# Designs tried in a protein design chat: VHH binders against Protein Abitram (abitram). Part 2

Target 1, 175 residues: Protein Abitram (abitram), of Dictyostelium discoideum (Social amoeba) (q54td9)
Amino acid sequence: MRTLIERYYSQYYFIDTTITDPNLTEDQYVNQHTNELAVIGVAPSHPVLQQEISKIEFKENAINNEVSGVRKTGGFKLQSNTILCVITCSNGKEYFLRSCIKGKLLEINKELINNPSLLKTNHATSGFLAIVEPMIKDKFMENPGLIKFEEYHKLRNIPIQKGPVFLKDNTNDED

## First folded at step 16 (VHH; from r2 with S100T)

Design s6
Fold by ESMFold2, fold request of step 18:
Structure s6 (fold): chain B 175 residues (1-175), chain A 125 residues (1-125)
Amino acid sequence: as target 1 above (175 residues)
Amino acid sequence: EVQLVESGGGLVQPGGSLRLSCAASGFTFSKYWMYWVRQAPGKGLEWVSEISPRGGYTKYPDSVKGRFTISRDNAKNTLYLQMNSLRPEDTAVYYCAKGTDFWESTWGSADMDVRGQGTLVTVSS
């Protein structure tokens, strides 16, 4: 019995292992789907999850990343350090969230612009930041700076919680 | 032309405090990441602090964390470094540096533009 994330995704984290102060751990997750695309988001250890968020801003070219009958070459290439968005908190603090991997930006989560609270309530699901087509897909750990799920939780001293459990179609006992 | 003028250095005893200033001109100060860096005698440049264009993000290495505070006044085009609990190993020439525009920030020090003459901080008995 595996969770949805465990069934369809390999879970990685982009962190600075030298940072131990929990107020400074600006960690992000990178979940690679079985189709090789990567979902980028805010890891549970990120201090922004303890803040009141005023707004989330994305770079203008990321917002306008639409394919509408025109194919552009050299489009929206990302380096691991490329800033995807900035989160502004009610107290004026800013947090910068990055691509974490080299690749091509396919989509940002535009719902975060109109509903920033989604980042905090659903950071691992509907509160994701972006979908990226990785440059390195088949040996994903060769992307610099990634660590695996178990190592992340040990380094950050975060208990592993079981996610949603998906059963067969006959699991609607209370409906 | 881009100019950065550092001031506020001097001789101070261990445990003392200093406040450095950096007057910026020749560019739209509020659009750029800003840094403090330092160079101890015979050593290379060491990153000391980072601040976002709007001032809402700051970052420090472990060597100065908790003792130094970077700030900026965009109305006065001025960058500051408040230095407390100074130690002899903080002795260096301090420079401010102009970084990249808001969205073009990188992790690499190669994006820092050090142009001023710096200001000498000497911490000794």
Scores: ipSAE 0.612, ipTM 0.819, lowest interface PAE 1.4, mean pLDDT 84
Fold by ESMFold2, look of step 17:
Structure s6 (fold): chain B 175 residues (1-175), chain A 125 residues (1-125)
Amino acid sequence: as target 1 above (175 residues)
Amino acid sequence: EVQLVESGGGLVQPGGSLRLSCAASGFTFSKYWMYWVRQAPGKGLEWVSEISPRGGYTKYPDSVKGRFTISRDNAKNTLYLQMNSLRPEDTAVYYCAKGTDFWESTWGSADMDVRGQGTLVTVSS
Protein backbone atom coordinates (compact mmCIF):
# COMPACT_ATOMS: atom_id res chain seq x y z
CA MET B 1 0.00 0.00 0.00
CA ARG B 2 1.33 3.35 -1.18
CA THR B 3 0.35 6.86 -0.17
CA LEU B 4 -0.39 9.53 -2.78
CA ILE B 5 3.16 10.89 -2.38
CA GLU B 6 4.67 7.42 -2.83
CA ARG B 7 2.56 6.82 -5.97
CA TYR B 8 3.38 10.06 -7.81
CA TYR B 9 6.74 11.10 -6.35
CA SER B 10 10.24 9.74 -5.99
CA GLN B 11 11.42 10.98 -2.61
CA TYR B 12 14.94 12.30 -2.05
CA TYR B 13 16.65 14.25 0.69
CA PHE B 14 19.44 16.79 0.76
CA ILE B 15 21.36 16.43 4.03
CA ASP B 16 24.80 16.87 5.50
CA THR B 17 25.58 13.31 6.60
CA THR B 18 28.34 14.53 8.95
CA ILE B 19 25.78 16.36 11.14
CA THR B 20 24.29 14.22 13.92
CA ASP B 21 23.14 16.89 16.40
CA PRO B 22 19.34 17.05 15.91
CA ASN B 23 19.40 20.80 16.60
CA LEU B 24 21.61 21.24 13.50
CA THR B 25 20.11 18.76 10.98
CA GLU B 26 18.83 21.37 8.54
CA ASP B 27 17.62 18.72 6.11
CA GLN B 28 15.36 19.30 3.12
CA TYR B 29 13.33 17.01 0.92
CA VAL B 30 13.32 16.97 -2.87
CA ASN B 31 10.30 15.09 -4.28
CA GLN B 32 10.37 14.45 -8.02
CA HIS B 33 6.89 14.11 -9.50
CA THR B 34 6.23 11.65 -12.36
CA ASN B 35 5.99 14.77 -14.59
CA GLU B 36 9.71 15.34 -13.64
CA LEU B 37 9.18 18.58 -11.68
CA ALA B 38 10.65 18.72 -8.20
CA VAL B 39 8.95 19.91 -5.04
CA ILE B 40 11.36 21.32 -2.46
CA GLY B 41 10.49 21.45 1.23
CA VAL B 42 11.56 21.04 4.82
CA ALA B 43 12.40 17.49 5.90
CA PRO B 44 10.94 15.99 9.12
CA SER B 45 14.35 16.20 10.81
CA HIS B 46 14.69 19.97 10.36
CA PRO B 47 14.82 21.81 13.70
CA VAL B 48 12.57 24.62 12.44
CA LEU B 49 9.62 22.22 12.82
CA GLN B 50 10.09 22.51 16.60
CA GLN B 51 10.22 26.33 16.59
CA GLU B 52 7.63 29.07 16.81
CA ILE B 53 7.81 30.70 13.38
CA SER B 54 7.40 34.47 13.15
CA LYS B 55 7.70 34.91 9.37
CA ILE B 56 8.90 33.37 6.12
CA GLU B 57 10.58 35.59 3.52
CA PHE B 58 11.43 34.85 -0.11
CA LYS B 59 13.90 36.71 -2.31
CA GLU B 60 12.10 39.53 -4.13
CA ASN B 61 12.79 38.25 -7.65
CA ALA B 62 11.47 34.80 -6.65
CA ILE B 63 8.22 36.42 -5.49
CA ASN B 64 7.93 38.27 -8.82
CA ASN B 65 8.83 35.22 -10.93
CA GLU B 66 5.27 34.40 -12.05
CA VAL B 67 4.29 38.06 -12.66
CA SER B 68 7.37 39.31 -14.55
CA GLY B 69 7.65 38.47 -18.25
CA VAL B 70 11.42 38.88 -18.10
CA ARG B 71 11.61 35.59 -16.18
CA LYS B 72 9.69 33.33 -18.60
CA THR B 73 12.24 31.51 -20.77
CA GLY B 74 15.45 32.27 -18.88
CA GLY B 75 13.59 31.90 -15.58
CA PHE B 76 14.95 32.20 -12.12
CA LYS B 77 18.03 29.97 -12.40
CA LEU B 78 18.95 27.97 -9.31
CA GLN B 79 22.11 26.34 -8.11
CA SER B 80 21.83 23.71 -5.39
CA ASN B 81 22.94 26.27 -2.79
CA THR B 82 20.65 29.12 -3.91
CA ILE B 83 18.70 30.47 -0.94
CA LEU B 84 14.95 30.23 -1.56
CA CYS B 85 13.73 31.65 1.72
CA VAL B 86 14.60 32.58 5.26
CA ILE B 87 12.45 31.51 8.20
CA THR B 88 12.58 33.81 11.23
CA CYS B 89 11.51 32.30 14.54
CA SER B 90 9.94 34.19 17.44
CA ASN B 91 13.21 33.98 19.40
CA GLY B 92 15.06 35.66 16.51
CA LYS B 93 16.70 32.48 15.20
CA GLU B 94 16.90 32.21 11.41
CA TYR B 95 16.96 29.22 9.10
CA PHE B 96 17.98 29.42 5.45
CA LEU B 97 16.28 27.01 3.04
CA ARG B 98 17.86 26.29 -0.33
CA SER B 99 17.04 24.85 -3.74
CA CYS B 100 19.03 21.64 -3.14
CA ILE B 101 19.18 21.05 -6.91
CA LYS B 102 20.24 22.91 -10.02
CA GLY B 103 17.33 24.00 -12.16
CA LYS B 104 14.78 26.69 -12.88
CA LEU B 105 12.36 28.10 -10.32
CA LEU B 106 8.76 27.65 -11.48
CA GLU B 107 6.88 28.67 -8.34
CA ILE B 108 7.28 29.52 -4.68
CA ASN B 109 4.59 28.67 -2.15
CA LYS B 110 3.33 32.20 -1.49
CA GLU B 111 0.83 30.87 1.08
CA LEU B 112 3.76 30.50 3.48
CA ILE B 113 4.18 34.29 3.54
CA ASN B 114 0.68 34.84 4.92
CA ASN B 115 0.35 31.56 6.80
CA PRO B 116 3.75 30.33 8.03
CA SER B 117 2.13 27.63 10.20
CA LEU B 118 1.50 25.59 7.02
CA LEU B 119 5.21 24.82 7.00
CA LYS B 120 4.86 22.99 10.32
CA THR B 121 1.38 21.46 9.98
CA ASN B 122 1.76 20.37 6.33
CA HIS B 123 5.51 20.45 5.58
CA ALA B 124 5.36 17.47 3.17
CA THR B 125 2.20 18.66 1.37
CA SER B 126 0.71 22.17 1.20
CA GLY B 127 3.63 23.55 3.21
CA PHE B 128 6.20 22.99 0.46
CA LEU B 129 8.72 25.77 -0.34
CA ALA B 130 9.04 25.73 -4.11
CA ILE B 131 8.55 23.89 -7.39
CA VAL B 132 11.67 23.55 -9.56
CA GLU B 133 12.25 22.31 -13.09
CA PRO B 134 15.41 20.25 -12.54
CA MET B 135 18.39 20.42 -14.86
CA ILE B 136 19.02 16.70 -14.35
CA LYS B 137 15.64 14.94 -14.69
CA ASP B 138 16.66 11.48 -15.89
CA LYS B 139 18.55 9.35 -13.35
CA PHE B 140 17.73 11.90 -10.67
CA MET B 141 20.36 10.56 -8.25
CA GLU B 142 22.98 12.18 -10.48
CA ASN B 143 21.97 15.45 -8.80
CA PRO B 144 24.79 15.79 -6.24
CA GLY B 145 24.09 15.56 -2.54
CA LEU B 146 20.84 13.57 -2.63
CA ILE B 147 20.04 10.41 -0.74
CA LYS B 148 16.96 8.23 -1.11
CA PHE B 149 13.97 7.92 1.22
CA GLU B 150 15.00 4.70 3.02
CA GLU B 151 18.61 5.76 3.55
CA TYR B 152 17.45 9.14 4.93
CA HIS B 153 15.17 7.50 7.48
CA LYS B 154 17.91 5.09 8.55
CA LEU B 155 20.56 7.81 8.92
CA ARG B 156 18.26 10.12 10.89
CA ASN B 157 16.63 7.27 12.85
CA ILE B 158 13.14 8.38 11.82
CA PRO B 159 10.48 5.68 11.63
CA ILE B 160 8.95 5.09 8.23
CA GLN B 161 5.20 5.52 8.48
CA LYS B 162 3.12 3.28 6.24
CA GLY B 163 -0.33 4.16 5.06
CA PRO B 164 -3.42 2.31 6.27
CA VAL B 165 -3.87 -1.32 5.30
CA PHE B 166 -7.08 -1.56 3.31
CA LEU B 167 -8.42 -5.08 3.76
CA LYS B 168 -11.22 -4.51 1.21
CA ASP B 169 -9.29 -2.56 -1.43
CA ASN B 170 -6.39 -3.77 -3.62
CA THR B 171 -6.77 -1.23 -6.45
CA ASN B 172 -4.37 1.39 -5.04
CA ASP B 173 -1.22 -0.70 -5.53
CA GLU B 174 -0.59 0.08 -9.20
CA ASP B 175 2.82 -0.07 -10.92
CA GLU A 1 37.74 50.69 1.15
CA VAL A 2 36.69 47.73 3.24
CA GLN A 3 38.50 47.71 6.59
CA LEU A 4 38.30 45.14 9.38
CA VAL A 5 40.17 45.77 12.65
CA GLU A 6 40.41 42.94 15.17
CA SER A 7 41.13 43.41 18.86
CA GLY A 8 40.76 41.77 22.27
CA GLY A 9 43.39 39.05 22.03
CA GLY A 10 45.93 38.28 24.70
CA LEU A 11 47.49 35.68 26.97
CA VAL A 12 45.05 33.59 28.98
CA GLN A 13 45.17 30.44 31.10
CA PRO A 14 43.47 27.24 29.95
CA GLY A 15 39.82 27.39 30.95
CA GLY A 16 39.80 31.17 30.70
CA SER A 17 37.76 33.51 28.54
CA LEU A 18 38.34 36.28 26.03
CA ARG A 19 36.04 38.46 23.96
CA LEU A 20 37.29 39.48 20.52
CA SER A 21 35.97 42.48 18.61
CA CYS A 22 36.08 43.38 14.92
CA ALA A 23 35.39 46.97 13.90
CA ALA A 24 34.10 47.18 10.32
CA SER A 25 34.10 50.16 7.96
CA GLY A 26 33.86 50.91 4.24
CA PHE A 27 30.77 48.79 3.59
CA THR A 28 27.20 48.39 4.82
CA PHE A 29 27.97 45.98 7.65
CA SER A 30 24.36 44.84 8.22
CA LYS A 31 24.06 43.50 4.64
CA TYR A 32 26.79 40.90 4.92
CA TRP A 33 27.47 37.48 6.39
CA MET A 34 30.45 37.70 8.74
CA TYR A 35 33.00 35.14 9.88
CA TRP A 36 35.71 34.49 12.36
CA VAL A 37 38.68 32.48 11.11
CA ARG A 38 41.95 31.62 12.82
CA GLN A 39 45.48 30.61 11.91
CA ALA A 40 47.53 28.56 14.34
CA PRO A 41 51.33 28.73 14.03
CA GLY A 42 52.43 26.87 10.91
CA LYS A 43 48.87 26.06 9.84
CA GLY A 44 46.40 27.29 7.25
CA LEU A 45 43.24 29.27 7.94
CA GLU A 46 40.53 27.47 9.90
CA TRP A 47 36.91 28.58 9.87
CA VAL A 48 35.71 29.27 13.42
CA SER A 49 32.21 30.69 13.09
CA GLU A 50 29.70 32.40 10.85
CA ILE A 51 26.78 34.71 11.47
CA SER A 52 23.95 35.89 9.21
CA PRO A 53 23.55 39.59 8.38
CA ARG A 54 20.71 39.97 10.90
CA GLY A 55 22.42 37.80 13.52
CA GLY A 56 19.78 35.09 13.67
CA TYR A 57 21.84 32.24 12.17
CA THR A 58 25.15 31.12 13.61
CA LYS A 59 27.28 28.10 12.86
CA TYR A 60 30.39 26.58 14.43
CA PRO A 61 32.71 23.64 13.75
CA ASP A 62 32.71 20.87 16.35
CA SER A 63 36.11 22.03 17.65
CA VAL A 64 34.60 25.19 19.20
CA LYS A 65 30.85 24.48 19.42
CA GLY A 66 29.47 25.16 22.88
CA ARG A 67 32.55 27.22 23.87
CA PHE A 68 32.55 30.07 21.35
CA THR A 69 29.71 32.47 20.57
CA ILE A 70 29.68 34.79 17.58
CA SER A 71 27.53 37.93 17.75
CA ARG A 72 27.17 41.27 16.01
CA ASP A 73 25.98 44.78 16.78
CA ASN A 74 24.79 46.23 13.48
CA ALA A 75 24.29 49.68 15.01
CA LYS A 76 27.99 49.78 15.97
CA ASN A 77 29.33 47.93 12.89
CA THR A 78 31.07 45.50 15.23
CA LEU A 79 31.47 41.72 15.20
CA TYR A 80 32.27 39.79 18.39
CA LEU A 81 33.59 36.39 19.37
CA GLN A 82 33.07 35.31 22.98
CA MET A 83 35.58 32.56 23.69
CA ASN A 84 35.03 30.46 26.82
CA SER A 85 36.74 27.36 28.22
CA LEU A 86 39.84 28.15 26.20
CA ARG A 87 42.31 25.37 25.42
CA PRO A 88 45.94 25.43 24.25
CA GLU A 89 44.67 24.26 20.84
CA ASP A 90 42.82 27.58 20.47
CA THR A 91 46.14 29.46 20.29
CA ALA A 92 46.08 31.33 16.98
CA VAL A 93 45.81 34.68 15.26
CA TYR A 94 42.09 35.39 14.91
CA TYR A 95 40.69 37.31 11.96
CA CYS A 96 37.23 38.48 11.07
CA ALA A 97 36.12 38.17 7.47
CA LYS A 98 33.46 39.81 5.33
CA GLY A 99 31.21 37.37 3.48
CA THR A 100 28.50 37.62 0.85
CA ASP A 101 25.28 39.63 1.03
CA PHE A 102 22.11 38.30 2.70
CA TRP A 103 20.70 36.20 -0.16
CA GLU A 104 23.96 34.78 -1.48
CA SER A 105 25.21 31.37 -0.47
CA THR A 106 27.82 31.08 2.27
CA TRP A 107 29.00 27.68 1.05
CA GLY A 108 32.75 27.61 0.55
CA SER A 109 35.56 29.80 1.88
CA ALA A 110 36.23 31.50 -1.48
CA ASP A 111 33.74 34.23 -0.47
CA MET A 112 35.53 35.15 2.78
CA ASP A 113 37.39 38.46 2.62
CA VAL A 114 40.13 38.50 5.28
CA ARG A 115 41.80 41.96 5.43
CA GLY A 116 42.86 42.80 8.98
CA GLN A 117 46.12 42.07 10.83
CA GLY A 118 44.25 39.82 13.26
CA THR A 119 44.49 39.59 17.04
CA LEU A 120 46.70 37.03 18.77
CA VAL A 121 45.19 34.66 21.30
CA THR A 122 47.65 32.62 23.34
CA VAL A 123 46.33 29.93 25.70
CA SER A 124 49.12 28.70 27.95
CA SER A 125 49.76 27.82 31.55
Scores: ipSAE 0.589, ipTM 0.817, lowest interface PAE 1.5, mean pLDDT 84
Fold by ESMFold2, fold request of step 18:
Structure s6 (fold): chain B 175 residues (1-175), chain A 125 residues (1-125)
Amino acid sequence: as target 1 above (175 residues)
Amino acid sequence: EVQLVESGGGLVQPGGSLRLSCAASGFTFSKYWMYWVRQAPGKGLEWVSEISPRGGYTKYPDSVKGRFTISRDNAKNTLYLQMNSLRPEDTAVYYCAKGTDFWESTWGSADMDVRGQGTLVTVSS
């Protein structure tokens, strides 16, 4: 049976395949939920995960981007390279994290402003950066610059580590 | 009126060092991404270095990585390029360029504004 992420998400990564120095791999993940929304975060290979983080700042328009009700339309528009946040480390180094895909911003993870440690302890879960409504939903690999889960782990030489497995005796992936 | 004035170029032997400066005026220097670019004789413009508005992020192409260091002093409105272990292929006119505002980002050279006369670096003999 699948893990929680495997049951609800298709996992993609936005990386520069020409970068081989592990101190320069500013990789991000893009996880598309079964409802077609995308969760953007920091990939395991990103050097910021080895840094002492001083603060995380989001673009002011992103902070004020509140969409309510049963519809999630009306977020501000993103290009794949739009900067969502900057992470400042205690040594003064900065890292810029981007949307990775064209679409509309629905939500940023405001918890990171008050608790930056979530980025490092829970980068793939509660430490996500943003939720985006993608422009290209159905043929998701048509979003430029994405690679799939297995290729990412091979290119970065990262062993695939599986999370907790739900012990259920069915093949329905709705749960 | 945006002004960028490059200085510090000259003739240097292979293996030598130079420090370039770029004096900026006419805009809020600390709000903008800044770049060094160069143009070798008969060639197009080549990106050499990138630095974030607050100086905490820098990036280099493989051709200069480990030899060149970009820095900025926002109090003096000045951009620097420390060039070490110079090679004949580094011979070029070097320009500083004003990039986009802090949060506005595009990938590529289309957002770089080259304004100055540049400073000639010649690496020979």
Scores: ipSAE 0.565, ipTM 0.806, lowest interface PAE 1.7, mean pLDDT 84
Fold by OpenDDE, fold request of step 18:
Formats: sequence, C-alpha cells, structure tokens
Structure s6 (fold): chain B 175 residues (1-175), chain A 125 residues (1-125)
Amino acid sequence: as target 1 above (175 residues)
Amino acid sequence: EVQLVESGGGLVQPGGSLRLSCAASGFTFSKYWMYWVRQAPGKGLEWVSEISPRGGYTKYPDSVKGRFTISRDNAKNTLYLQMNSLRPEDTAVYYCAKGTDFWESTWGSADMDVRGQGTLVTVSS
C-alpha cells in the first residue's frame, strides 16, 4: 500500500548527463504534487551536501517575480536549464541549481538565503529550492534530463527505503 | 567590440605540457562564462572546458578531464588553459570563447557568441 505521501507526490530526478563523474554529478529532485505543482530541490547524491556552504543566492528576477495574490498572477517563466540559485562553498566552489522543468516560478525558498545550512540539514523537506508550476502537466517526462524515482535509485545505487524518500533528512542517517 | 586573442600554442611532444592564454577585451570579462573549444583537422568544433564568471565552477568533457585545467584572472581579463599529458589527438586549433552572463548560462553551444582567431597546438613525436 502506497503511503499517503506517496499518493500525493510523484518523485523525479534531474540528471545532468553531460557529467560522467559520479562525484561531480549535480542531481536535483522534482517532486510533483497531485495538484501538479512541483517542488525543486537538491538530491541526496548532490556533492554540495558534502561541502561547507558559505552562501546561497537566487536570481534577482526570481526573487522579484514570485506569484502573488488570489489569482496567482505573475511568475517568472522558467526553462528546464534556467538557473534558480547559486551555492557558494567555503572553499570557493560553486554549484548552479536549475529549474529542471519548464514552467512558472511560484515561490523560492528565501529561508536558504538567511540559513544556508538548511540545505544540508533538510534538503528533502524544508530545504527545498523552489515551487514551480509546470508548463507541461500531462507530459512531465518530456522535460529533458528527468528520470523516475526508481531509475534514479538504480543509477546511483541508493537503496529504496520503505516510506517517502523526500522526508528523509540528513539527521536520519543515524540508522 | 568584443575581442579574444589566444596565445601559447606550439609544437609539443606526446606527454608534454602547454599553457594557453586568452586576452579578453571589449566586455566586462568578470561577468561572463568563458570557454575553450578546439577544432582538429577535418573535424568539427569540440567543447574543451567551461568556467563560471567567479571561477568557482569548472567543467570538462571526458576527453580532457584530469589533464586540462581551465582558470581565469579577472583582474587581468585573461583566461587560461593548462594542458598536461598531451596526446596526438589533442592536436587542434584552440579557441577562447565568450559565454553568457552569470545567471544566463543554459549550457550549450548557443551560449558561445564570440571566439578568437585561435592558436594551433600540435602534439607530435
């Protein structure tokens, strides 16, 4: 029986196929809710989670064009390769995180600006990057680079645990 | 006018090293992604390396990964390519190319709008 959470979210992962080194892969997750909205975040395999984060920046247009009001007007048009935010590590290394899907930007997680460590501690939950309204609702997999949950786990040799993976925080690695 | 001038090419033996330079002018160098590309005789243009405006991000194809290193000095408006362990298949004209602004990178050949005249690198015994 699919857990309640599994019923509400379809989990996808964006894989940059141009990067062949597993240590350099910059995987992201795309969790699509039953209401078709997508939550974009950093996948557990992303190397940034092994780094000390100094700063998180969002594109200025993304900050200024969040959807507001009852009619949900506004929003920044996103391509799958649109850069949403940049993470700067203490050692000077940069990671560029992207939309992964075509759509409209609804919200960015501004908490990450003020509390960059949240990305590492809660990347699967409160450490999300953005909420996006997909442009293609019924053909979600037409977004290039997206793979399904099962395929990702196989590709990255990550065992599938019972329960929703997106609820797993780094603090749960104690098991 | 955007200008890119490559230098440092030459003849080198297999296993040797070479350092290329690219002098940039006519634009705010520190704001743009930069690239090295190469064209071997009878072949198409091949991407060789990418670097972010601030230099904190670099990317390489498998063909040169571990052997080539891209770097930049924004104060000098100069892009570099350190090439080690050179192979005959690395023989090509190497071009410096200007990419997009910091936030506008889409990763693709479409991001490169201008390149220099190139510098020839010949790897031969």
Scores: ipSAE 0.819, ipTM 0.913, lowest interface PAE 0.5, mean pLDDT 89
Fold by OpenDDE, look of step 16:
Structure s6 (fold): chain B 175 residues (1-175), chain A 125 residues (1-125)
Amino acid sequence: as target 1 above (175 residues)
Amino acid sequence: EVQLVESGGGLVQPGGSLRLSCAASGFTFSKYWMYWVRQAPGKGLEWVSEISPRGGYTKYPDSVKGRFTISRDNAKNTLYLQMNSLRPEDTAVYYCAKGTDFWESTWGSADMDVRGQGTLVTVSS
């Protein structure tokens, strides 16, 4: 049975192409909903998931410029490399999480501020970082560093679970 | 005015170690990403290391990874580069460079603003 994410989202992953070390896996996911909005989060390969998280901070402008209302006015303009949040681990390590895509910031997950552990326990779901309206809707893969679900799993040697693992909108993945 | 003053360079044998220092002034040091870059004779500027304002994040190119360690003391407005297992190819003028503030890092050399006068590191037998 397909998961909710598999049914309604096109799954992409952001790989930092500036890193040549294959052991550095600071990867993020970008789940694009059928309504074209993208959910940004931490990929399962990300080392932060193995750390004790002490604090999660969001950029102040991101906090203050959330889109509100039916008219979706406002929003912070994001570049793919815009830092959304910083995760501080108990050992002092920091991780910088980015937008991964160009677009407009609609929402940040403020729950992560108060409950940082949520990132580890539910990184793929309620532990998301932000919701972004993509600037380029029809050319999503033009965002640097984005790769498709299958490519990510291959790259990181993550097995794909057996079963009907297909995205609802495969046409969006067919470039 | 932003000032960066590097020190600690010198002549060292292959396999040796050096520690570079960079004294920063003229800006709020603790708010900015800092970098070490180097320029070998006849070559272009090469990024060597990156460190976040709070020091919790560091990054290195493969050329120096495992051998070099960037660190900072924000209380002293000082950036450091510990260089171990030095190689002849590490011979260069090393520069301390100021980056962007905490939230504005875009990754890469494009983030670098001002650099110091540099300190020469020569690795030779």
Scores: ipSAE 0.795, ipTM 0.896, lowest interface PAE 0.5, mean pLDDT 88
Fold by ESMFold2, look of step 16:
Structure s6 (fold): chain B 175 residues (1-175), chain A 125 residues (1-125)
Amino acid sequence: as target 1 above (175 residues)
Amino acid sequence: EVQLVESGGGLVQPGGSLRLSCAASGFTFSKYWMYWVRQAPGKGLEWVSEISPRGGYTKYPDSVKGRFTISRDNAKNTLYLQMNSLRPEDTAVYYCAKGTDFWESTWGSADMDVRGQGTLVTVSS
């Protein structure tokens, strides 16, 4: 059995493949849902996950882009390098997180503004950065700069685990 | 109106160090990304370092990483480049460049505004 992410998403990563120093790998994930929308977030290799986060700020027009609910018409247009947010750490270091793909911004995760710890505790789930309608949906690898799940894990020396058999077993645990 | 004045260059032997300065005026220095770029004889501009408006983010190409350190003093409107372990390949005219505002992309060379005369760094025995 696969995790929910593995069932409903194709997992891609936006990385600089020439960077090997783990203190400098500013990697992001791009998870394409079966409905073709993309969820953008912080990859496990990103050094911010080892930092004490003071605040997360989103670009003002990304905040003002939203109405009640998601809408596609008139959405904020993104280039792959568009800065979505800046994370400021307690030591003053900054990290800039970007769209990774061309498309339209559908929403940002406003919970990160009030609860930045979600980024670290739930980076792949409720700690996502944004939801984007990609310009290139059908041949997703034509979006520049993406690599697939297996290549990411090889390049970053992260072992690939078998699917979530443990998660099924864990449902039998008593707390 | 925008002025960038580079200083601190000179002749140094391989393995030596230099500290470059860039005095900025005519704009709100603390709002902008700043860069160091260099131009070797007969070559185009090569970016050397990048720093965020607040100073909390820096980036370097592999060719200088670990040897060069960019910094800024927003109270003095001054950008710095500490250059250590200099090599003959570092010989160039060094320029500071004004980038874009905080939220704008810094990936394209069109985002860098070079205005100064530069400061010559010569690394030779």
Scores: ipSAE 0.560, ipTM 0.800, lowest interface PAE 1.7, mean pLDDT 84

Design s6
Fold by OpenDDE, look of step 17:
Structure s6 (fold): chain B 175 residues (1-175), chain A 125 residues (1-125)
Amino acid sequence: as target 1 above (175 residues)
Amino acid sequence: EVQLVESGGGLVQPGGSLRLSCAASGFTFSKYWMYWVRQAPGKGLEWVSEISPRGGYTKYPDSVKGRFTISRDNAKNTLYLQMNSLRPEDTAVYYCAKGTDFWESTWGSADMDVRGQGTLVTVSS
């Protein structure tokens, strides 16, 4: 029996293919909902999760161009390498997190601005970075650097844990 | 006009160290990603290091990782490259290169738009 997560989300991971060092694991997840919207976040392998986070910043255009309403008009056009946010650690180290997919920015997680620790405590759920409407809906894997759930776990030697995955409440999309 | 002037190159023995500097002018240095690239004789340009505008993010290719360190002093509009454990294969002209602004980085050398005249580094016994 398919878990709730398996029923509603296809899980992908973004691996920076520009990096040849296998020890660099600045990976991100892309969870695609059945409605084709994608939730972008930090993968469990990402080194930022081992850091003390002092600040999270989003690009101003990302903040100001959130899509509101049923018609989803407007929004910031994203390339796969578009920087969504910058994380500053207490030691001054920075991490740049990206869209990972081509699409339209629908929402950024503003809660991360006020509560940066949320990224570490809940990176797979409420600590997500952004919601994106993919440009390539039926060919999601055509986005460079994206790999499937199983491939990621194998690559990073991470055990597959059976548990709940973040499900976005779509109630706002119906209004 | 954007200007980048590299210095610090020279002859060094294998295992030796050098520190390169790049003086930047003609743009707001602190807002831009900066890079070091190099060109060995008979070879193309190779990316050597990357640093974010604030200096909190750095990246290196495997060829120099653990040996080279990029840094910057935004107050002085200066970029640095500390090169340790130098090898003969590190012989090249090293260039400082200007990238994109803080939010506009797109992963890699494609973002570079201007580079300096370069400084020659020769590693030889």
Scores: ipSAE 0.802, ipTM 0.903, lowest interface PAE 0.5, mean pLDDT 89
Fold by OpenDDE, fold request of step 18:
Structure s6 (fold): chain B 175 residues (1-175), chain A 125 residues (1-125)
Amino acid sequence: as target 1 above (175 residues)
Amino acid sequence: EVQLVESGGGLVQPGGSLRLSCAASGFTFSKYWMYWVRQAPGKGLEWVSEISPRGGYTKYPDSVKGRFTISRDNAKNTLYLQMNSLRPEDTAVYYCAKGTDFWESTWGSADMDVRGQGTLVTVSS
């Protein structure tokens, strides 16, 4: 039986190929829903998950240009390398999380600002970073650094676990 | 006008150490990503190190990882590169380079817009 995420999402991962040390990999996931919206988050292999998080900040433009209303007007244009947020750890370490895909920013997870620990406890679900409308919908893999689910697990030697996985739907907050 | 002035280069034996400094002026140093790059004789520019504006993020290529350490003192508008276990292949002119604003880093080669005149590091027995 396929999990919920397997049924409704195509799972991709952004890999920084410039980092060869597995312990320093800053991998992110990009889960594309059947409605073509993408959920951006921190991959299980990301070193931030081993850190105590003190603060999560989002770019001001990202905060101010969220899509609002039923018509989904507005949005911030993202390049694949656009910084979405910065994570500051208790030891002073910083991690910069990026869009990973070209698109339009629909939503940032503001809950992470008030509850930074959510990223660690629920990185695959409610601890997502942002929702993005891809500009390249039919050529998703043309985004540099993206690999498929199976390739990621093989590359990082992470066993594929099957079971119930619940992710937030790719819905925009209409604030 | 943005100015970057490197210092600390010189002749050193293999296995030796050097500490480079870069004095920055003409911009708000603490807001910008900073880099070290180098150019060996007959070769192109090579990225050596990266540091975030607040200093909490650093990155190195495999060629210098574990041997070089980038740091910064924002109060002094100074960038540093500690180079240990130097090798002959580290011989190059080393440049300090200014990157983008905190949120504008793209990991691209275009991020570096200004660099200093450089300081020569020669590793030879």
Scores: ipSAE 0.819, ipTM 0.913, lowest interface PAE 0.5, mean pLDDT 89

